# Designs tried in a protein design chat: VH-VL binders against Cap-specific mRNA (nucleoside-2'-O-)-methyltransferase 1. Part 7

Target 1, 225 residues: Cap-specific mRNA (nucleoside-2'-O-)-methyltransferase 1, of Dictyostelium discoideum (Social amoeba) (q54wr1r214to438)
Amino acid sequence: IFINRAAVKMANIDKLADLLTPIIPVPGKPRDFIYFGDVCAGPGGFTEYVYWKKTRGGKIKGEEGLDLDDVVKGFGFTIKGQCDWNVEKFSKQIPIHNFVKEYGLDDTGNILKSENIRDFSSKVFYNTNGFGLQLFLADGGINTDGKESLQELMLQQLILCQILTMFETIGRGGNFVCKIFDTFTPFTIGLLYLVYQHFQSFSIVKPFTSRPLNSERYIICKNFL
Short names: E, the ipSAE of ESMFold2; O, the ipSAE of OpenDDE; V2, 0.75 times the mean of E and O plus 0.25 times the DockQ between their complexes.

## First folded at step 1 (VH-VL)

Design if7 (from if1 with heavy chain G99D E100L Y101G T102Y I103S Y104F S105L G106T S107G E109Y Y110P; framework fv_ifabotuzumab)
Fold by ESMFold2-Fast, scan of step 1:
Structure if7 (fold): chain C 225 residues (1-225), chain A 124 residues (1-124), chain B 107 residues (1-107)
Amino acid sequence: as target 1 above (225 residues)
Amino acid sequence: QVQLVQSGAEVKKPGASVKVSCKASGYTFTSYYMNWVRQAPGQGLEWMGDINPNSGGTNYDEKFQGRVTMTRDTSISTAYMELSRLRSDDTAVYYCARDLGYSFLTGYYPFDYWGQGTTVTVSS
Amino acid sequence: DIQMTQSPSFLSASVGDRVTITCRASQGISSYLAWYQQKPEKAPKRLIYAASTLQSGVPSRFSGSGSGTEFTLTISSLQPEDFATYYCQQYNSYPLTFGQGTKLEIK
């Protein structure tokens, strides 16, 4: 079906929250058009789902002759190499040729570097005429295979950088989806409270497709204020 | 409106090669796979392979592997199917057919538009 | 390869009749099955995909059902323009495969 389980997770999340319908239309675009961002989600399951869903126009099929730039445009940011985008492996029918892959100023895709966040954010700003993103997806994780304190520290930094990138790129009325873990620290709680204050609605969900031994959850935030 | 227009009929001798074209219009050529299907006289439909016009990646039925080559030219929205080392049993009508789209809800959305067909006759 | 078998291979019917064509897959294909109509000297035309979803513009007398390995195409009230050869196709896995066809002729 999809190339990885992330696309199935996004389908479940979208079904619950109606995330792909813009609250504030993009000036100069059809009312259903969205700009979206997908960070740390390589090889691209969330991106695959969004392109599939948007090219079908809210569950309608067979929208031949659509110019993709009038339907959807995505900006991706992920580590170059190991977890890089592989759009050639996406479900063979999904049109995705206008998707923009970014790797930051140093060409590594490392979101933990502030210069890379600034580079990605500036490209989003210029390519959206300052309007920003109507959907921001963050499915980042790290594999530290071992020391608990190292894993917790790295996860805190990853969550912080994903949230900062979201704040730099999201437009008013935008929706935000971010993977979180059962890492319970004052720092992480403070970050989630900051996010909570900036959206009309905030919920925490466990997708049906999360791995059995993971404490994987997603925050779903609607309507950036 | 979506339209697939194929090249004209061909008559070939055994051992020759044939290259059939399929020109697409009315949609974004690189967004959908192009399939090739043949039909021998009085026989059913036989899938040969497909090409992703965006990447150029191909998938062939193993029966044709080594003899078939599928290519495309995105500047003119045209797909090509070349079959080499022709035998008399390659006599058939060759069709191009587009895949419309894949969806989580409906799965693969197959062969919604077909070319008119190209008759290839192989005789000695 | 997934083998697709249609029954019957030949069917004779009259205008107004209810016609049923069956297609069986050699292994499970979920609902990834399409039905095509082919008239003499013409390219095939897709009628149904996802086992039961009717193509836009196809008359409502055509319907499809089934999942897994057993599928059915039904024409509830046969019309003169419906005399043709019908093919099922699985698109669950490569290589894509078609049934042998069912030729529907007038009595």
Scores: ipSAE 0.000, ipTM 0.414, lowest interface PAE 19.1, mean pLDDT 79

Design if8 (framework fv_ifabotuzumab)
Fold by ESMFold2-Fast, scan of step 1:
Structure if8 (fold): chain C 225 residues (1-225), chain A 123 residues (1-123), chain B 107 residues (1-107)
Amino acid sequence: as target 1 above (225 residues)
Amino acid sequence: QVQLVQSGAEVKKPGASVKVSCKASGYTFTSYYMNWVRQAPGQGLEWMGDINPNSGGTNYDEKFQGRVTMTRDTSISTAYMELSRLRSDDTAVYYCARSPYSGWRGSYYFDYWGQGTTVTVSS
Amino acid sequence: DIQMTQSPSFLSASVGDRVTITCRASQGISSYLAWYQQKPEKAPKRLIYAASTLQSGVPSRFSGSGSGTEFTLTISSLQPEDFATYYCQQYNSYPLTFGQGTKLEIK
């Protein structure tokens, strides 16, 4: 049903950690409702999985008295253009009409710009009445095309900006999933230790659906303190 | 200027072990996977395994599992490949080779190669 | 394991000729393929990666194409220094595997 490998990876991660069940209910919403964020994740595989799971494969389509806004609401932030959100490619059975695409203050989707992080964060808190997100997903990567030293620097900046955006938007009891790479600098280790200190649970996993050659890992952090 | 310099030729008897070193310079050692590839006389290239110098994690071809051990010493930017219980058909030139973009996708293609270490196994 | 098969295993050609070497994967590898040149008693040298991306410093007479399971390396006008053995390598999945090699000899 899923159109890309990222949705399958998220399904595997969720099975390991049960990330879509909120510890703290959102005031004014049904108990199982969540707000979630998905950054650097165009074309939207993680978003597709979350909507699919929360709507029970699309079975929650206009049941009497049940609106999608009482089930799930997502906020996306990704680079505008070729790798942008393509919600029309999602499984046709999944209702996603309340998903919000953000591109930051300058309309580029560049998370490396602090103004764009600030804009995204302010919109999230306005739209969640200050409650914040129960799930924050960060699946960012870069393509430097033979620029190995630039790749290391850009990965450090990307991880920093994803973590900063998470801290700006996550609510108490929220869960965090972030793609990481095996190239750890003292800077990156320091960032991961900071994250470790703010969650009840911290783990590093390699999804079984990743290609064996792929060195990508995910940190899974549960219950923001 | 990336350079990989390997240890010198070895002559071993069957049943012995050999440990080949590969000293890296000109780049951040922990940022790139190091691979080991061998070539028997007149034969093609055979991948043996890789090591992530940052984590120490390794991947080995099943043919060598249980006989090969890959390690590294980050303080001297050196990778090691030890092959035990040597047989005559382990006679080959052993190469270390750097894979770009370590930590991104694991090992993929090889951009720099060591000069090779000839290992001869004979009775 | 993904098996890589090169064709031909042996090729005889003259300076100025256009030569093509093919490489076939036993399963889909997208564009995760590299080509290497190896001269006698020397370490291999990378020519191409991502099926078609030419390594900086490699002459433009070399080109690569293909995706999925069928790949080609082409030398548009063979030069004396091109006589060598050529290997393809997949990096889609572990274990990494090479083709058996194509030895290019002077006619």
Scores: ipSAE 0.000, ipTM 0.413, lowest interface PAE 20.5, mean pLDDT 80

Design if9 (framework fv_ifabotuzumab)
Fold by ESMFold2-Fast, scan of step 1:
Structure if9 (fold): chain C 225 residues (1-225), chain A 121 residues (1-121), chain B 107 residues (1-107)
Amino acid sequence: as target 1 above (225 residues)
Amino acid sequence: QVQLVQSGAEVKKPGASVKVSCKASGYTFTSYYMNWVRQAPGQGLEWMGDINPNSGGTNYDEKFQGRVTMTRDTSISTAYMELSRLRSDDTAVYYCARDEWGYDLYYFDYWGQGTTVTVSS
Amino acid sequence: DIQMTQSPSFLSASVGDRVTITCRASQGISSYLAWYQQKPEKAPKRLIYAASTLQSGVPSRFSGSGSGTEFTLTISSLQPEDFATYYCQQYNSYPLTFGQGTKLEIK
């Protein structure tokens, strides 16, 4: 059904934490509607899962199918190119025509550039009428099996920028999922503590589908304060 | 518009040092590693090392360790590669190349035009 | 160091031909492999990364496959502009290493 392992990981995480049910309803939308963001997750596995789950049991309206604007709306931010969003490879059953792809001010999708974060944040703010996101997903990483001496610093920069983008776009009551690695530097500990202080619950999990010897973990944060 | 513009050709005698520059524009200089790769006439590509422009940290191929020094100047978005104790087999085209690591990937996405260094007596 | 070996080192072909270039790593590199095209007097241009992901703007006649230690670059129908030297590169571990290159010439 799903095109890649990221969708399966997201399904496992959601099963554990029930991340797709909003605590605070979006004004003017049905109770179960969510805005969500998906950064650094091209080709779109997390996005595929969210649309699938939100639409699969959804009410069919008219002959054209589901009215997606009453069910879910996603905003994506990923590097432009071939690891970019590949929505045409998604399951044919998943309607995703209202998904918005953003690439930042310079059109590269590089989250490490503050001007791109600001541009993405501004567009999310505008398109959510200032309400923000009920779910923020960050599955960014670097090549962890090569360039060993670069991995720690590069991961720190990536995690920082993902967290900053989350803080600029998440709405009250929103949920946050972010991939982390076993870095244990003062910098990463400080970032995690900052995140911890802004959510009602904070968990660190290793998805069942994650490779056993892999250092990959996810923080799952519920209910943004 | 991303551009990497390198300094002009150099002719050096054996034992001398050469310093090649690579001026970056069109992106945030400190957000991408800069690599140096050389190519001797009629030969293949050889990686020399890289530098993190934010921290100044470097990684060198052991073959060049002790002869190569990579630096940067963030105020003018320029990276430098200095090679000392030049030999005739250092004659090559030297390239700078930007390294992109996002999304579980890193590889050379933009290259400078190259700087020809000729070591001749 | 991981040694990258390309085969063949030299290839002669005609426009319209299907061409395959192979690259072998001396140890496992998963899918951390890129392919580059270099034309005379020019800097290399990336064609493929992550072993099989085609760079945006590169014609669909180019494709890559493989994982672990054996990789291939295929050009399904050669065009005149494809005659160049091709290099594979591993980015699994330091130092980064390139294959020796494959020169593709018109027959």
Scores: ipSAE 0.000, ipTM 0.408, lowest interface PAE 16.7, mean pLDDT 79

Design te1 (framework fv_temelimab)
Fold by ESMFold2-Fast, scan of step 1:
Structure te1 (fold): chain C 225 residues (1-225), chain A 121 residues (1-121), chain B 106 residues (1-106)
Amino acid sequence: as target 1 above (225 residues)
Amino acid sequence: QVQLVQSGAEVKKPGSSVKVSCKASGGTFSSYAMHWVRQAPGQGLEWIGAIIPIFGTAAYNQKFKGRATITADKSTSTAYMELSSLRSEDTAVYYCARDSYYGDEYYFDYWGQGTLVTVSS
Amino acid sequence: QIQLTQSPSSLSASVGDRVTITCSASSSISYMYWYQQKPGKAPKAWIYAASSLQSGVPSRFSGSGSGTDYTLTISSLQPEDFATYYCQQSYSTPLTFGGGTKVEIK
């Protein structure tokens, strides 16, 4: 079964920014442990990468004898049914049995609904003993019926809701990765400036080559204040 | 930026195997998928499979599963495609191609020059 | 498996003509990708994510479409544009290509 395409992208981002090493250790956990969130993330490429990296390709399960709960724990939030989590397609060597799939209060996985954001956030708070996430990943995108203005509006709403969910769940010292698009409206600029104010560092990353290969970019934000 | 250089043309007998190489230079080798695509004379493009070197895992088009083996050597930044049990209909130009953008989908922005494999008695 | 059908399989046109190539997918997809191939050469990346031009591609080229139907348009055909164009989907594996559209001199 082929590893998710998004996992390769996450590997490149992590190589550039060293996102999986927490600046503030989780109380009661080993130094290298992280809680992470992955929203709009079906079928789970970013999640697959994080578990692969933290378990050393599954070797920790067989050779190190460590409990998975002392290595990594993830919380996922994605639309139920369509492009849902496909953990059965992950590499068979990667242990992910402690990964938590959330679908919000109405069980739809729709991040555009505030009640679903609140439900996800309360579950993260409870399951992290109030510490929050050391890594928040947001790789959401929307296809509209070919209407450019509607696409811009929907993407703005998606980015807003991903950022709101991050603010509700991220812990102090946490890292944030979010997909953005080439369109910079006053609204989007305002959101990015708000994010910028809450992190020690803020970067916008494009593909390794200087050639304009696509309009997708990622903001990489380190050390939540 | 990134350049892909393939091994030279091969002439093989039916029933034998061929192994084509693709050496990448420039950019990061390990974190990007390397794909193999073939084109029979006068025909269109057909995807064979891909490998992600950092994970060491390969995926195949079912048509070629069992006959194609795709591998990568990270130390030399070289990908390989081996095709066994060759038949005359395997005569084609074989291309390696690399996806180097951060999108969710694959787009072959870099291509090797192609390797002609001729299967004849 | 997603099948891509290109129409027409070939067309004849004169320099300065407007040329339209269509690619139809057997099921709904997010984006279409296009490659230009000249005889004896490897394909070249041309259009990605339905409508974005690869660096160095002239502005007379454009891509459009959504769902199952996608189009490549050349607003004013030039001599260097005579080639075969292939569409490609990466929405699901196996990755598939259209049969190609040969743009010929009239």
Scores: ipSAE 0.005, ipTM 0.487, lowest interface PAE 11.6, mean pLDDT 80

Design te10 (framework fv_temelimab; at its last look DockQ between E and O 0.04; V2 from the best seeds 0.00; counts 0 for: pae E 12.9 > 2, placed apart)
Fold by ESMFold2, look of step 2:
Structure te10 (fold): chain C 225 residues (1-225), chain A 123 residues (1-123), chain B 106 residues (1-106)
Amino acid sequence: as target 1 above (225 residues)
Amino acid sequence: QVQLVQSGAEVKKPGSSVKVSCKASGGTFSSYAMHWVRQAPGQGLEWIGAIIPIFGTAAYNQKFKGRATITADKSTSTAYMELSSLRSEDTAVYYCARDEGYSSSWYEYFDYWGQGTLVTVSS
Amino acid sequence: QIQLTQSPSSLSASVGDRVTITCSASSSISYMYWYQQKPGKAPKAWIYAASSLQSGVPSRFSGSGSGTDYTLTISSLQPEDFATYYCQQSYSTPLTFGGGTKVEIK
């Protein structure tokens, strides 16, 4: 039913951590409504999962009186281009017409630019009536074979910018899921310590569906304080 | 739509350097990998390296390590390849080419090519 | 790292003939890419992801294969198909090309 390995990973993470039930409800919305952000995650597997879960596999779209804006609303941010949001490959049963694609101030989708982070943050603030996001998802990664030092620095910048974007957009009680790698440099440990200080719970997991030799890990943070 | 226009032909002496430019227009520059590929007269294609302008990092074929430098200027949408310590074997047409793959580890194939720049290294 | 061996290096065939070009990788890869190059011109993307035709490529062209062995086939050779064809892998760096197959019309 899912067209992307990331959607399967997200389903497994959500089964472990129960990410889609908001700890602090959004005022004026039904109890289980969430705003969420999905950054660096083109072509959109995590977003596909969230919409699928909240719309009960699309069953909600045939019910009278239901507005998708009372069920779930997502804000996507990824590099513009070929690996952009590919929502037409999602299951046809899943309504996603209210999903917002954002590309930042310079329209590139480059999360490494502070202007784009600020632009995204401002749009999230406006569109959530100041409440912020109840779930922030980040699944960014890069690989440049054979140049480990360059790969490490680029990954550090990416992780930093994802965390910064999370802090700029997440609402109180929100949950945060972010890809990291098991190279625990002093820089990465410092970032994780900062994140740990701002959430009620913090854990690190390796998804069951990850390839066995992959260094990929996810931090799962619940309840932004 | 997308166009890649390269600098003109060069004639160089052995031991010197050449810097070839590749200006992109008609599309987004920063999020696509830009590759450099050369072709000696009557010979096949040889990959030199690539740059991902949004990340500012370059990768090189080990054969050219220490001699090739690939850079990009986002403000002018221009990629550069500099090859130093030129030899007669470096006589070739040098192409820039855009990768349709996303700016990550997923190189795929070259959808747009520059017109080529002939570099002749002659004693 | 990954060597691509194209066969044949050249061939001569008549209009209407079926032509098959092979490309063998030294280790297993996910996809093969193919380019057509005419004299004095830059290469053109021709077949991507082993079997998908680039926009504007005639349907007489096809690609197939997996693992280490890939083919490009022209079902009915036409005069405009005179060119050199290259296979290319991007599974690992350095990116490599096959040695090329020059197709000449008799």
Scores: ipSAE 0.006, ipTM 0.448, lowest interface PAE 12.9, mean pLDDT 80
Fold by OpenDDE, look of step 2:
Structure te10 (fold): chain C 225 residues (1-225), chain A 123 residues (1-123), chain B 106 residues (1-106)
Amino acid sequence: as target 1 above (225 residues)
Amino acid sequence: QVQLVQSGAEVKKPGSSVKVSCKASGGTFSSYAMHWVRQAPGQGLEWIGAIIPIFGTAAYNQKFKGRATITADKSTSTAYMELSSLRSEDTAVYYCARDEGYSSSWYEYFDYWGQGTLVTVSS
Amino acid sequence: QIQLTQSPSSLSASVGDRVTITCSASSSISYMYWYQQKPGKAPKAWIYAASSLQSGVPSRFSGSGSGTDYTLTISSLQPEDFATYYCQQSYSTPLTFGGGTKVEIK
């Protein structure tokens, strides 16, 4: 049913953790309405699933489920280029008309720049009336072609920036999913510990829909304190 | 630019094991997935498994799980595929192939191939 | 696992002919990949991401498709094009190949 493979991963994660049911509802919105962010996850597989779940497979059905303004609103933040958002291809069966693509202050989508993070944060809070995101999805990967010696550093930097962006945009009661790898340096462990302190629950999972070849794992954090 | 050079042909008895090597040169090694694919005489291509050297994590086709072991030595830029409990049906040309693609871009294909290693299993 | 069915398994054609090979997946996938293989040689990457030609591949080759159905087309068959072509998916593990299509000289 999904075009993008990442959508299947997100489906698995959601089944495990029930991430799309808001803990704290948005004032003035239906109970199951959610603001979510999809970061470093072009072309949009996670977004594909979220919209699918909310419009078809979710709790909201009928006419109410077809009005996306009262169902879900997404904010995308990913690097421009070949892996940029391509959610239009997904929309043949899944309505995605209110997904906002953000690329930061310099319009590059580079999350490694603090000014882009700040710009994204400002826009999220403005458009959520200060509520913040109820779901933050970070699925960043790196291309280390020709730069293998910097792979660890690059991964650390990416994870750091995704976590920083999460802290800058997530609302109280929000849920957080982040791709990590099995390279647990003291630095990475420190970051995870920090995240652990700010959520009611914290788990590390390997979705069965993920490629066994990859050492990717996901941290799942629920109910931002 | 990138070259994959495999070890030479092998003749094995049923029940024995074979270990094929694949040395990469002319490019990077650790961050790319190295796959193993075999082709029986006159038949199609069958994926055995793969490894990402930097992680040391291997994935296997369930058909070969338990018999196939894929490893990588980053210091020598060499990947290995060991197949145990050999059967006559395992007679094939075994290829190593590098995966250039990343899942996020969906460019997961084999851009470079080794020359192949013929493994013959006969009594 | 995702099964890939190629059609036809073999075909005979003449130089200058238009040749079309199809690959059908048992479930929807995002992209298809194609390889060319000549006798006694390893496969060569030919088309990636359904429609992008690998470096060195002549422009007479093209790829198209989406969902479950993909095609490789040769607009005008040349002598060097006689080979076996395989489709391949990486949407899910295990990675799988089509059964191959042998393009022979008529």
Scores: ipSAE 0.007, ipTM 0.497, lowest interface PAE 11.1, mean pLDDT 88
Fold by ESMFold2-Fast, scan of step 1:
Structure te10 (fold): chain C 225 residues (1-225), chain A 123 residues (1-123), chain B 106 residues (1-106)
Amino acid sequence: as target 1 above (225 residues)
Amino acid sequence: QVQLVQSGAEVKKPGSSVKVSCKASGGTFSSYAMHWVRQAPGQGLEWIGAIIPIFGTAAYNQKFKGRATITADKSTSTAYMELSSLRSEDTAVYYCARDEGYSSSWYEYFDYWGQGTLVTVSS
Amino acid sequence: QIQLTQSPSSLSASVGDRVTITCSASSSISYMYWYQQKPGKAPKAWIYAASSLQSGVPSRFSGSGSGTDYTLTISSLQPEDFATYYCQQSYSTPLTFGGGTKVEIK
């Protein structure tokens, strides 16, 4: 069983912050059940980790007397096409049949479009009976190698849209993980301060599986107020 | 449905400044980058810079840094490009163009273009 | 700065001919974009992400390539295809365009 690089990053983050055990249980579900979202997330490493962890490495068999809907349910949103979900590459032992792939109102997966955020949020609200998500994961990035002038601005736009989608879908007591980079603008600092004000705890971490020279960091926010 | 309409032709003296406008209609203005590209008579296309209106921040081609100023007014869905210290070689058609954007693999692809504004610099 | 070299600079071909335009980047990039410009008009989005056709672009157009070499192909040239075609990269700033290829029918 090999866990891809993104799943290993999520395992490191989860080990530090204990993100998969909700402080507010979902009504009508077992104590440890979670709804979660994973945006800009193709091919799905974070999703693979969450399903792997919640199903105990696939030891809990959904089709053999254990309803997967009592263990975990994920909602994904990512660009359609080449960097789309590759669920077939997930460990065969992990049951994933209740994972919902969304592509927004225009079916592109483009999170930069407000109509697509609204569509995704509406579907999450409906599918969680208004309770919202206990975990929101945002591992979005762009290829910024050599993009000196626009790199920071493009990443700001992506981070903004991921955070807006989180605010639209997260439930009270939910946890949030979002990829950021070392360079901060006044806009990004203001946006992160807004996020800080809405969670009981806020941390910035570098996962151990990231190379030392990589500028990627994650904000880890616990317990949405 | 997105349309970009630019201001009319300008004739300027060397050393002066010009400010070109680009009004967007249809679609979402604030969350897409608006780019400025110029084309000298009989020549190819040259990128000047871009602004993302929601942030109010602009990025520039180093060749124009210090002379070009790109701004946006979200209330009127209008982007502006001001070019100072004009020289005769700045004579060109100036275009505004919106990029498409596709998320995890970034694309700076100009899906909609304005009609162009001819700026002539002569004494 | 990534420089884009288009070849040929111009070509003349008959209706029904297969036309290929090449764009070479001075360093490896992930995607190429193409625009069509007719005399006196603004450029039009034509091909994005190396091979995807913009809505409304006829299926006789195609794009391909990776790394440093990209091509735009017209399988059967039509009179309305008279235009200058520009490639563009977004991998590195400043964003740059090729010099253009003028396609003249007959």
Scores: ipSAE 0.006, ipTM 0.469, lowest interface PAE 11.7, mean pLDDT 79
ESMFold2 (binder alone), look of step 2: mean pLDDT 91; pTM 0.937

